# VH-VL binders against UPF0292 protein AF_0905, part 14

Target 1, 124 residues: UPF0292 protein AF_0905, of Archaeoglobus fulgidus (o29357)
Amino acid sequence: MEDYKPFFEAIDELKEKSENGWVVVVEGKKDVRSLRAIGVSGEIVVFTGYASTADTLKDRKVIILTDSDAKGMEIEKGLVEALKTYGKIPDVEIKRKIFSNVRKEISKVEEISAFYEKISGIEL
Key: E = the ipSAE of ESMFold2; O = the ipSAE of OpenDDE; V2 = 0.75 times the mean of E and O plus 0.25 times the DockQ between their complexes.

## First folded at step 5 (VH-VL)

Design s07 (framework fv_cosibelimab; at its last look DockQ between E and O 0.49; V2 from the best seeds 0.00; counts 0 for: pae E 4.2 > 2, grease 20.2 > 18.9)
Fold by ESMFold2, look of step 6:
Structure s07 (fold): chain C 124 residues (1-124), chain A 120 residues (1-120), chain B 112 residues (1-112)
Amino acid sequence: as target 1 above (124 residues)
Amino acid sequence: EVQLVQSGAEVKKPGSSVKVSCKASGGTFSDYAISWVRQAPGQGLEWMGRIIPIFGDANYAQKFQGRVTITADESTSTAYMELSSLRSEDTAVYYCARESYYKGYYFDYWGQGTLVTVSS
Amino acid sequence: NFMLTQPHSVSESPGKTVTISCTRSSGSIADNYVKWYQQRPGSAPTTVIYEDNQRPSGVPDRFSGSIDSSSNSASLTISGLKTEDEADYYCQSYDSSTYHWVFGGGTKLTVL
């Protein structure tokens, strides 16, 4: 059996930071829907390009939650570099915590809500 | 309106090099990766490599590693692809393409293509 | 390090439906989203399907995409074929291990 405690703890941390003014950056609208379904209630911004997204977020606390695949890691690294220009260091560890235990099952943010429902037994 | 405008056709001799430009307009150049794709006459599309202009990293297909150099100039919103040690089989139309930043990532805008002919 | 294999050509009559396959040689077709491009003679390619089955704005609804895990393939289906659909079609996916884009070999669609 899989131990999903780290996954749930990471989701709780994400929700807590979202409630406390951290802005979550995702790749698309389906990701927003997935995060809202599991209770992420704060501001979520869809990635619109490296420079444009970083400019929008230069004065904010940022969590980067792109997909846990090669493309999503590429976007994360580029956005980290773009935010570095403003002296900002975004949180990239919550994504690592969310996906590290479940990478064989899911890799995309849009999959989180269905997976959460499946393994928790809680209907969302 | 986003446009990618490439430099004109070139005729080259074997062993020389070619540098094709791709000027982007109507968008934020540093927001996107730019890919280069070629197509030999009567053949399919072949991805050559890409660059992310905001930090200048280029990534190349293995077939072209060591012969291709992809660069970008943010101040002019222009990407460049240089292919060296040209052979007759490098005769192709060379396209630049912008990678969409929206989820799903695909090439949403293409340059018009640049014909490079390699012959003696 | 995978290939995407397409038939070299397909043909069908106007008004009919054609399906173009795109088979992945190793790993699962579902590992990354599949894209489909249309290329008319003398023109740059344009996107007709992204995210396996989504259409960009302006692409007619007679174009559809699908994934079949049992055959490890993606398909582009064009219904109500029109003469203007005659073009080359390419599937594309991302190789996560190398960070490279991979194109299928292309399919020439002829509308007889």
Scores: ipSAE 0.196, ipTM 0.734, lowest interface PAE 4.2, mean pLDDT 89
Fold by OpenDDE, look of step 6:
Structure s07 (fold): chain C 124 residues (1-124), chain A 120 residues (1-120), chain B 112 residues (1-112)
Amino acid sequence: as target 1 above (124 residues)
Amino acid sequence: EVQLVQSGAEVKKPGSSVKVSCKASGGTFSDYAISWVRQAPGQGLEWMGRIIPIFGDANYAQKFQGRVTITADESTSTAYMELSSLRSEDTAVYYCARESYYKGYYFDYWGQGTLVTVSS
Amino acid sequence: NFMLTQPHSVSESPGKTVTISCTRSSGSIADNYVKWYQQRPGSAPTTVIYEDNQRPSGVPDRFSGSIDSSSNSASLTISGLKTEDEADYYCQSYDSSTYHWVFGGGTKLTVL
C-alpha cells in the first residue's frame, strides 16, 4: 500500500481541484466513467480536437489527463500548444503523478477505477 | 461525415519527386492529425508520417526522414505528401488517413489511395 | 521502437471462429491502444476494432478484440465466420517514443 501512496495522493489532488472548478480533459467517455467511479465530481471535457477543445477551455482552469501512452502524450502536447494561444497553462503534473509509480500496471485513464478498486480493496 | 479525396495516379521516373494531395471535407481540417501510409504491391501497410495542420508540425518515420515532406494548406483543407529521389521500390498505393473522434472514441477516415508507379 | 508480428495467413470454414494474433516485440502491448483494420482487394483499409476492443458502427459483433499482457499480444477474434470476412487484417499501435504508427505485417484470412 505504501508503494501506491503517490497514486492515491495524486487522485486526491485531482478530486480536490475538480471540486474547486478545475476542468479535467480526457480522451474518451470510458475515461469519464473511470474518473466518475473514483469520485471525480467536477466538469470533465472529452477531447474533440486541439483548437476546438482549447477554445472551449480558454477561460477555465484546466487539467489535462490523457493516457500515459504515445497517443495520450501527443494529445497532451498539442493541447498544451493550443491552450498557449490563449495564454492558458494547463496542469499536466497530476497526470504524471498518477501514472509515475504504476506504469507497469496501467497506462490508460480508463483503467484507473479498476486499478483503484484492486489496490484499495474498496468496491466502487 | 468526413471524406478524404486524394489526387490521381502518378507515373514517375527514378530520381524525380511526386506530390500527392488529400482534400478533406465534412468537418474541421486544422484540428486533427493526418497520417500518410503506403502499401507496395502485395505488401503490408507502412506508416510514413503525420501532420497536425493547425500547428504545421510534421513528424516522419525514420525510413523516410529527409526524403518525405508532409504539409497542409488550411485554406483549402488539403494535406500533401511529397516524396523525393524516387526509386522503383517506392511504387505503391499511398493513403492519407485523418484521425477523428466520435462520441468520445478514436476513429480514422481514409482516402481512396493514390497509385504512384516509379519506372524507367 | 517495437514491431508487431502477425501470422502471414489463417484459414477456417464458415461458421467457425478464427483468431489473429498481434505480438509486440518490446514494451507492453497494453501501453498503447491497438487498432485492427480490414482490407479487401483494391480497397482502402477500414477499422474493425479500435481502442483494443471497441467496434465502430456497422461492424458486426462477431468481431472482437482483446489484449493479453502475458503473451504481450493483441488478438482479433471473428466468430461465426462468413465468406465476406475473407480479407487482409492489420493490427496497428503507437510507438511511445516517437508517436509513430506501427503496423503489423498483416494476415490473410481465407474462408474455406
Scores: ipSAE 0.264, ipTM 0.792, lowest interface PAE 2.0, mean pLDDT 92
Fold by ESMFold2-Fast, scan of step 5:
Structure s07 (fold): chain C 124 residues (1-124), chain A 120 residues (1-120), chain B 112 residues (1-112)
Amino acid sequence: as target 1 above (124 residues)
Amino acid sequence: EVQLVQSGAEVKKPGSSVKVSCKASGGTFSDYAISWVRQAPGQGLEWMGRIIPIFGDANYAQKFQGRVTITADESTSTAYMELSSLRSEDTAVYYCARESYYKGYYFDYWGQGTLVTVSS
Amino acid sequence: NFMLTQPHSVSESPGKTVTISCTRSSGSIADNYVKWYQQRPGSAPTTVIYEDNQRPSGVPDRFSGSIDSSSNSASLTISGLKTEDEADYYCQSYDSSTYHWVFGGGTKLTVL
């Protein structure tokens, strides 16, 4: 009975933007593996601190995809502020769309691939 | 190589305030958060609060709210902890520590500590 | 809010193994990573374990960490005890609901 269409649409938007030059920022290596497993093909960068990450990405289009927990939200807020010093506004809406309808199920980026496999019936 | 260097020992009267500094060298000051932790003689570690310098947000343990202020100056790579309305039970060694975003967000570097003695 | 409870002291002979527990009063110990710090007299703490069971560079493999969800506890185990292991040990975790760091009360390890 659960409608997972918004979740799949958010994943498709992520894949499309990633393929078209947007850089995805994640917290760790397990997050990278999870996103690769569901077909995110573009550049993925692991967060290495607010100013250093922002400096690396100052000329890029950025999607922030940290966990939907307190620490992930703190990292997102700090990276948004750091990128603002370069006049850059990252995409934080894709993360909201991914997690908003599946909050009871998952809160971590590293959990996305296993959850996607579970609800789609597709082996990854 | 990262080092946190704190200001020297202080002797204060009850009711006064103390401001301890923590200067970071090496690494990028705006990449991490700084926590303040104290330790009374013969007692354990007690977390007081933290600041994320890049956006100036500080938060404090409930016990210290209203008496502690944590600030940072990115131009000098220095964090500060000011504790007001001092009492004899505030006598302690005060530490600053870096909250790394590497390796599970642990306190990876600590200052040498600053002894604050509160006596009449 | 939660508390982390450690025994006040433990003691053991050189060459033996000692385990120090850290019990969380509410919520799951697995909700946040646990860190362990070693503090010798007159010194600032240093990290011996992070991410529940990982060791920083330079920490010998005699130090290990573990989580036991059934007792809601983390443990620091030190094997092959040496005199230089004598120190106070503190566990630490993060309370994501309050954005607070929480320390255990500390355990004095005596090696005799």
Scores: ipSAE 0.322, ipTM 0.770, lowest interface PAE 2.9, mean pLDDT 89
ESMFold2 (binder alone), look of step 6: mean pLDDT 89; pTM 0.902

Design s08 (framework fv_cosibelimab)
Fold by ESMFold2-Fast, scan of step 5:
Structure s08 (fold): chain C 124 residues (1-124), chain A 120 residues (1-120), chain B 112 residues (1-112)
Amino acid sequence: as target 1 above (124 residues)
Amino acid sequence: EVQLVQSGAEVKKPGSSVKVSCKASGGTFSDYAISWVRQAPGQGLEWMGRIIPIFGDANYAQKFQGRVTITADESTSTAYMELSSLRSEDTAVYYCARESYYRNYYFDYWGQGTLVTVSS
Amino acid sequence: NFMLTQPHSVSESPGKTVTISCTRSSGSIADNYVKWYQQRPGSAPTTVIYEDNQRPSGVPDRFSGSIDSSSNSASLTISGLKTEDEADYYCQSYDSSTYHWVFGGGTKLTVL
């Protein structure tokens, strides 16, 4: 059994920032559904490419929430670099806080809602 | 409409180099990665390497490391693949292909192919 | 370092169903998404399946993909076979340990 308090605290921070104008960037539509199911209420955008996504978000506060695997890290790195051209530094720490405490159990954003339901004992 | 248009067929001598171009039209060139894949006559697809134009990073299959160089020119929306020290075994059709979207990151558009023949 | 292994050839009659396998030699087939490409003679490949089981627009629903973790393989299934389905089919996945795209050896489908 692992201590899941850090995971829940990271999800709460994500929800609070999302409600307060931060835009969450994800890889696909299943990720959007997963985040909505756990109560992320603010704007979520699906990654469409490095330059086009950065241009869309150049005036926004951004949380990058890609999968915790090699390709998800590549997208994160490229989007960070693209946003830097606009003088923007996205939040990448929330993702690390979410996955660092559950690495053995999930690595994909689309899996967060089912995992949250499993460990909280509450149906979503 | 998205198109990848490659340069024309080449006939090369052993020991020479070839540089194949791949010009992208439609869509934003900096939004995706470009892979290069070859196919020898009657053989399967062989991945050579890729480039992500927005940050200039290229990586290569081990077999081609040291002989292949993949570059991109964002101003002309063109990717290049240069293969040096050509051998007869390098005779193949060379394709460029677009990698778009991470979870839907597949080769969604392919160039028409460039036949490179290496003969003495 | 892994390989994706496909049968060299498969044949079946029009109207029947055929399945082409793609087996990963090491690591789990589920570690990365599997794609399937169709290549007709004289043409560049086109995608028929991405994300293990999704179809691009324009690909008939006779084409389906699946993953079987117990056999460590992916499968492309084509039902209601038509003569225009004759082609070479390639599976593809990503090797996160080497940062390489990996293609299967290809399967020649003949519709007799």
Scores: ipSAE 0.014, ipTM 0.653, lowest interface PAE 7.1, mean pLDDT 87

Design s10 (framework fv_cosibelimab)
Fold by ESMFold2-Fast, scan of step 5:
Structure s10 (fold): chain C 124 residues (1-124), chain A 120 residues (1-120), chain B 112 residues (1-112)
Amino acid sequence: as target 1 above (124 residues)
Amino acid sequence: EVQLVQSGAEVKKPGSSVKVSCKASGGTFSDYAISWVRQAPGQGLEWMGRIIPIFGDANYAQKFQGRVTITADESTSTAYMELSSLRSEDTAVYYCARESYYRGYAFDIWGQGTLVTVSS
Amino acid sequence: NFMLTQPHSVSESPGKTVTISCTRSSGSIADNYVKWYQQRPGSAPTTVIYEDNQRPSGVPDRFSGSIDSSSNSASLTISGLKTEDEADYYCQSYDSSTYHWVFGGGTKLTVL
């Protein structure tokens, strides 16, 4: 039986920061639905491009939660650099904690809610 | 709407360099990455490299590393691809393409292409 | 580093269905999304499929994409084949280990 405690702890950290004013950036609307299903209640912004997203978020505390694939990692890197031009450092550690604890079982944010339901036994 | 407009055809001597431009008409590059792709006569598409204009980062296919330089000027929404030490096998149509924010990273808009002919 | 392999040419009659394959030489085809481009003579390529199986606005539904992890390949299927579908077709995917785009060699589709 796998110990998924670190995964649940990372999700709880995401929820707590979201409730306390951190803006979560995702790739698309399926990701928004997935995060809402597991109880992420704060502001979620869909990535629309490097400059436009960074400009809307330059005065905010930011969590980047893109997919754990090549495209998602590139968006993360680019958005980190764009936000850096405003002197801002986003949280990228929560994404690492979430995906590193599920070892290739999921790599996409949109998959989090179904996976959470599967391993917790809770119907979402 | 947004179009990518490239500079006109070039005829170059072996050993010279060429610099092709790609301008966003009706929009900007600030939200996108721009790739360069070439196609030799009767051959397939070959990726050369890309730039993310907002922070100036470029990366290149190994085959072209050391000979290609990709730059961008955000103020004019223009990307450039410079290829040096030209050889006859560099004769090709050179395309710029916009990389969208789709999850798949689709090249959603392509320039019309620029024919570069290298001959003695 | 990987290669994407396509057949050089495919021919079929109007109204029939044709399938073009794109096989990844190493690593899983499912590791990265696959895109398909159509290129007519004298024109720049246009996207017909993105994210393995999605169609851009304006692309008819007779174009479809799929992936098969068991054969490590992606496929572009064109049903109800029309003469206007004559073109070169290219698959493309991303190599996350090198941060490079990879194109297949291209397939010439002839509609007889």
Scores: ipSAE 0.014, ipTM 0.636, lowest interface PAE 7.3, mean pLDDT 87

Design s11 (framework fv_cosibelimab)
Fold by ESMFold2-Fast, scan of step 5:
Structure s11 (fold): chain C 124 residues (1-124), chain A 120 residues (1-120), chain B 112 residues (1-112)
Amino acid sequence: as target 1 above (124 residues)
Amino acid sequence: EVQLVQSGAEVKKPGSSVKVSCKASGGTFSDYAISWVRQAPGQGLEWMGRIIPIFGDANYAQKFQGRVTITADESTSTAYMELSSLRSEDTAVYYCARESFYRGYYFDYWGQGTLVTVSS
Amino acid sequence: NFMLTQPHSVSESPGKTVTISCTRSSGSIADNYVKWYQQRPGSAPTTVIYEDNQRPSGVPDRFSGSIDSSSNSASLTISGLKTEDEADYYCQSYDSSTYHWVFGGGTKLTVL
């Protein structure tokens, strides 16, 4: 039996921080739709480049939520470095918590909503 | 208008080094990664390596590891590719290309190419 | 690392449809997105397909991309073939485990 408690707790942390002024950075529009579908209500920004995105967000609290694959990690690393030039440290732990115990099932942010619905349906 | 402009053609002797430049104009240089790709006469595209200027890390195809060095100067929006220990087989057109940020990544703009001829 | 294999050449008449394949040697073709580039003689390549099946602005809808996991291949399809489509076509994918780009060997398309 899979224990999905860590996944749900990570999603709840994401929702709470999003409601409290943290900006979520994603790779694309499908990611925005996925996060909206599970109740992420705050500001979501689509990554448009390392320096441009960091400049836009230099005064904000930031959660980086790129895909859990090598490419998504590369984008995360570059954005972390860009934000550090402004003295800012983004949250990268929420992404790790979301994907850490479900890597065999999903690795993309756009997949979160369908997966969330699937495992929530099992519990009704 | 986004454009990548490369340095001019070079003729080099075996054993020497060549350094090709790629100057970006339009858009924000630090937002993109830059790849280098070569093409020998009548042959296909061969990826050499890439750099992400914002953190300065470069990585290279195994075939070129130890002979190629890719650098970037954010202040001049210019990327460089230096290839050492040149051989006749290195005769090729060398391209720089800008990597976009869309899912799956792709090369959205290419330089015009720089012909490097290695001969005695 | 993996290799991407394309046919060396394909030919078709104007107005017809042509398909160019790109087969991955190890790992799944679906593990990473596939891109397609067009290169005319004397010119730098340009992108015709990214993210498996998406077109950049300005690329006609005659160009389409697809993947077939059963053959471990991606395909570029050009319908309503025009003389100006004559070019070399390259597939490309990203090896996310090594941060390496991989190109296919290229396919020469002749329109005749």
Scores: ipSAE 0.065, ipTM 0.709, lowest interface PAE 5.6, mean pLDDT 88

Design s12 (framework fv_cosibelimab)
Fold by ESMFold2-Fast, scan of step 5:
Structure s12 (fold): chain C 124 residues (1-124), chain A 120 residues (1-120), chain B 112 residues (1-112)
Amino acid sequence: as target 1 above (124 residues)
Amino acid sequence: EVQLVQSGAEVKKPGSSVKVSCKASGGTFSDYAISWVRQAPGQGLEWMGRIIPIFGDANYAQKFQGRVTITADESTSTAYMELSSLRSEDTAVYYCARESWYRGYYFDYWGQGTLVTVSS
Amino acid sequence: NFMLTQPHSVSESPGKTVTISCTRSSGSIADNYVKWYQQRPGSAPTTVIYEDNQRPSGVPDRFSGSIDSSSNSASLTISGLKTEDEADYYCQSYDSSTYHWVFGGGTKLTVL
């Protein structure tokens, strides 16, 4: 548990921001299920394209939570640029905090819930 | 209905350049990436490169690096592929294709193809 | 970074089942999703399978896709073969390390 304190703190920050109106953007429906399982209660939106997603979220505070792989980073970069056209800066630091502390164990958002269950001892 | 419409067939001389257009209708142009793929007569599909209009930057297959330029004009919802220093081996049908942003990526819509003939 | 290898041609009789393989030369076939395209003479390709095993709307359920990590291959299976299935089939995957699309060499399916 001590080794995973930064991971738990990042998940707690995600939950708190989600509860307070930040919209979490993910790549797919398995990611939605994973985040719901660990208690992310706020709005979660599946990425459907750069301009359409940014247009949907132009008046919202946004957390980008794509996978920690090349494709996930490309989607993150493109969505950041699309949101900039509306003068918006999304949160990309929560993803960095989540994965940087567990990079040897998981790299995908869909893996978070099973990993969280494993290290916390909580049934999901 | 989403549709990609390409410019018409061209006959070019060796050493010249060709610029093929791909106009997207339906859907939001900036939501997707556009890839260019060619197919020489009787041969397979060969990926040339792609552009994500929102980045304003393109990525090219190594074989075409230095000869191909892919651009996009959001105001007209049109992508372009320009190939320079044409040789007879560049005779092919050139396709544009739209890339899905779903987790698997895939080419969900294709243009009808543009035949480019390089004659000596 | 990798190549996708397909058989040059396959043939089978109407009503039978055919399987076309797509083998990845390096890295795991499971590292990236595999797509399959059908191309009839004179036409642009159309997608028959995406995300390894999903069908676009309008593609009949006799088309299926699968992944076999032990052989490092993806497969397209067409059951209940019809004459209209005669076409070239291409597998495709994304090399996320280089941001490059990779196509297989293509397989000519003959239905006789």
Scores: ipSAE 0.217, ipTM 0.749, lowest interface PAE 4.2, mean pLDDT 89

Design s13 (framework fv_cosibelimab)
Fold by ESMFold2-Fast, scan of step 5:
Structure s13 (fold): chain C 124 residues (1-124), chain A 120 residues (1-120), chain B 112 residues (1-112)
Amino acid sequence: as target 1 above (124 residues)
Amino acid sequence: EVQLVQSGAEVKKPGSSVKVSCKASGGTFSDYAISWVRQAPGQGLEWMGRIIPIFGDANYAQKFQGRVTITADESTSTAYMELSSLRSEDTAVYYCARELYYRGYYFDYWGQGTLVTVSS
Amino acid sequence: NFMLTQPHSVSESPGKTVTISCTRSSGSIADNYVKWYQQRPGSAPTTVIYEDNQRPSGVPDRFSGSIDSSSNSASLTISGLKTEDEADYYCQSYDSSTYHWVFGGGTKLTVL
């Protein structure tokens, strides 16, 4: 569908970058399961706090993939600022591409796999 | 150059099974989906099912559920379609087709086709 | 689920324009992308239009696609008809409710 093309393109970009050494940061283990189910194969790190997560990832290429709700946006903003102290700029655009056209249907990373299954016709 | 090469023609008896292969070259096998489509002599195109190798699972048209199995072997960049309990009406050319942009829902490359004849 | 209906055959002379329709029986034609395949005798199909109106690299601009929600149909238009355009043409769309590809019945184009 036209409505879902940006969503699928963002998922493809996420998978490709994950395979090429980018570390994906999520809020919890259900998010990890959701991303694994759709084929995100690279390193995924669960957020444990601004300073601790940034210190762990200061030498890595980072994709921040928190929920598209108030808390998720707060965590994203805080982690961006923490990574800036190490001179690093994480990718936050993939998250916006994923949720920008489906925000009325899903807002949580843990919902991505079920939604992907529904609109792609692939059983996960 | 991307190419899908299918196994050769087969003649099968009613009640038997056939397994057709589709070998992909010129691209990363795991980056796309493979669909199987058949065409009986003088008839139109009929979709049977598809597999996305990275998910390891396949989905099938209702008409073929229980009789068709689609698999993929990433080490050889080969997809397979096995159809069981063959009947004379299963006589058709079977095509594999690649869905590189499954989000766009179109087949960008097709195999050359494999004729399967079911006769006693 | 739905069906896609095409005319069985169309014919036109070289240099003219022909239009092949593809009508969806239920749900909106705009709900899913429509693509068009060309199949010459003895050959596998090739894509001439995808995502309603896009052309793959190498397909001449004489081929165009459109959708019309009022008639619930998609159309393939071929202008400047050439003898090599003679083929069977199939439309296709995806049924997201059943997870099936749906093909139209096909249209035989004769150029004489």
Scores: ipSAE 0.006, ipTM 0.526, lowest interface PAE 14.6, mean pLDDT 85

Design s14 (framework fv_cosibelimab)
Fold by ESMFold2-Fast, scan of step 5:
Structure s14 (fold): chain C 124 residues (1-124), chain A 120 residues (1-120), chain B 112 residues (1-112)
Amino acid sequence: as target 1 above (124 residues)
Amino acid sequence: EVQLVQSGAEVKKPGSSVKVSCKASGGTFSDYAISWVRQAPGQGLEWMGRIIPIFGDANYAQKFQGRVTITADESTSTAYMELSSLRSEDTAVYYCARETYDRGYYFDYWGQGTLVTVSS
Amino acid sequence: NFMLTQPHSVSESPGKTVTISCTRSSGSIADNYVKWYQQRPGSAPTTVIYEDNQRPSGVPDRFSGSIDSSSNSASLTISGLKTEDEADYYCQSYDSSTYHWVFGGGTKLTVL
């Protein structure tokens, strides 16, 4: 089948950074559930607005993990700009690595857990 | 909670420009996008464009590109819509509306509307 | 680009159920969330449905939304019609290819 090694490596990097104090920002509660199901254990914050979210996270290391659609990209760009006002650079590469070779299979963070279960053979 | 208050009605001559303001209160101005929508007498809602204040960038409906400019001033929590080269067909009520992510992505608060009349 | 098409008008008696359709001209209706707005004369619109079928606080459960992929349309259904439901209703969706909001043409609901 497809080589999903890059996808699994990106998920592992996400888990490792999450365990080590990086805050993961997502669009909604379904995204939180999806990430918990695959073992993301650290702090996950639901996006509530550009400046409010950035203010909450101004002293934190941040991973932006929004959907790979137009809305998700817009939220990512806006949050990057908001965090930039605090001199912060969030990680947006993990999201790119997660979705880059599975673009035709999934595009939403909420879909990650079901897809992970499907390709890993592990029940979640 | 949140309220959008627009500037008052205006009467303009063809060929002139109009600048309508929309002052937000009750929330963090940079948390959301502001869209502008117009409604000609007896007609439907027509989207004109939007701005995300934190970007400073706006995007516009194709019909209005080149004639509309949307800006935002963070210090006064105010968005502006300027429409140039006015025609009688531009007579309409102009609304600003907040786009929010908190309770779903939609226009959750609307301004009261500003009537712009273009007549000679 | 796509268009959203609504019937110009619908009418029904108090206590009955009415359904207003919103049909997408190209691409799937399911590609983007659909919102519904209510506008009474002299007033700004208010949201009655967002994310296809969710109601904001304060909107009675008589209002519901649905998606039908087979007809490529969204529907707003209002049950137990009351005279205060008389208004214009607009559907709205996002065109992700152009980063533009699209409104339907609007439907005038008359409660007779």
Scores: ipSAE 0.158, ipTM 0.749, lowest interface PAE 4.6, mean pLDDT 88

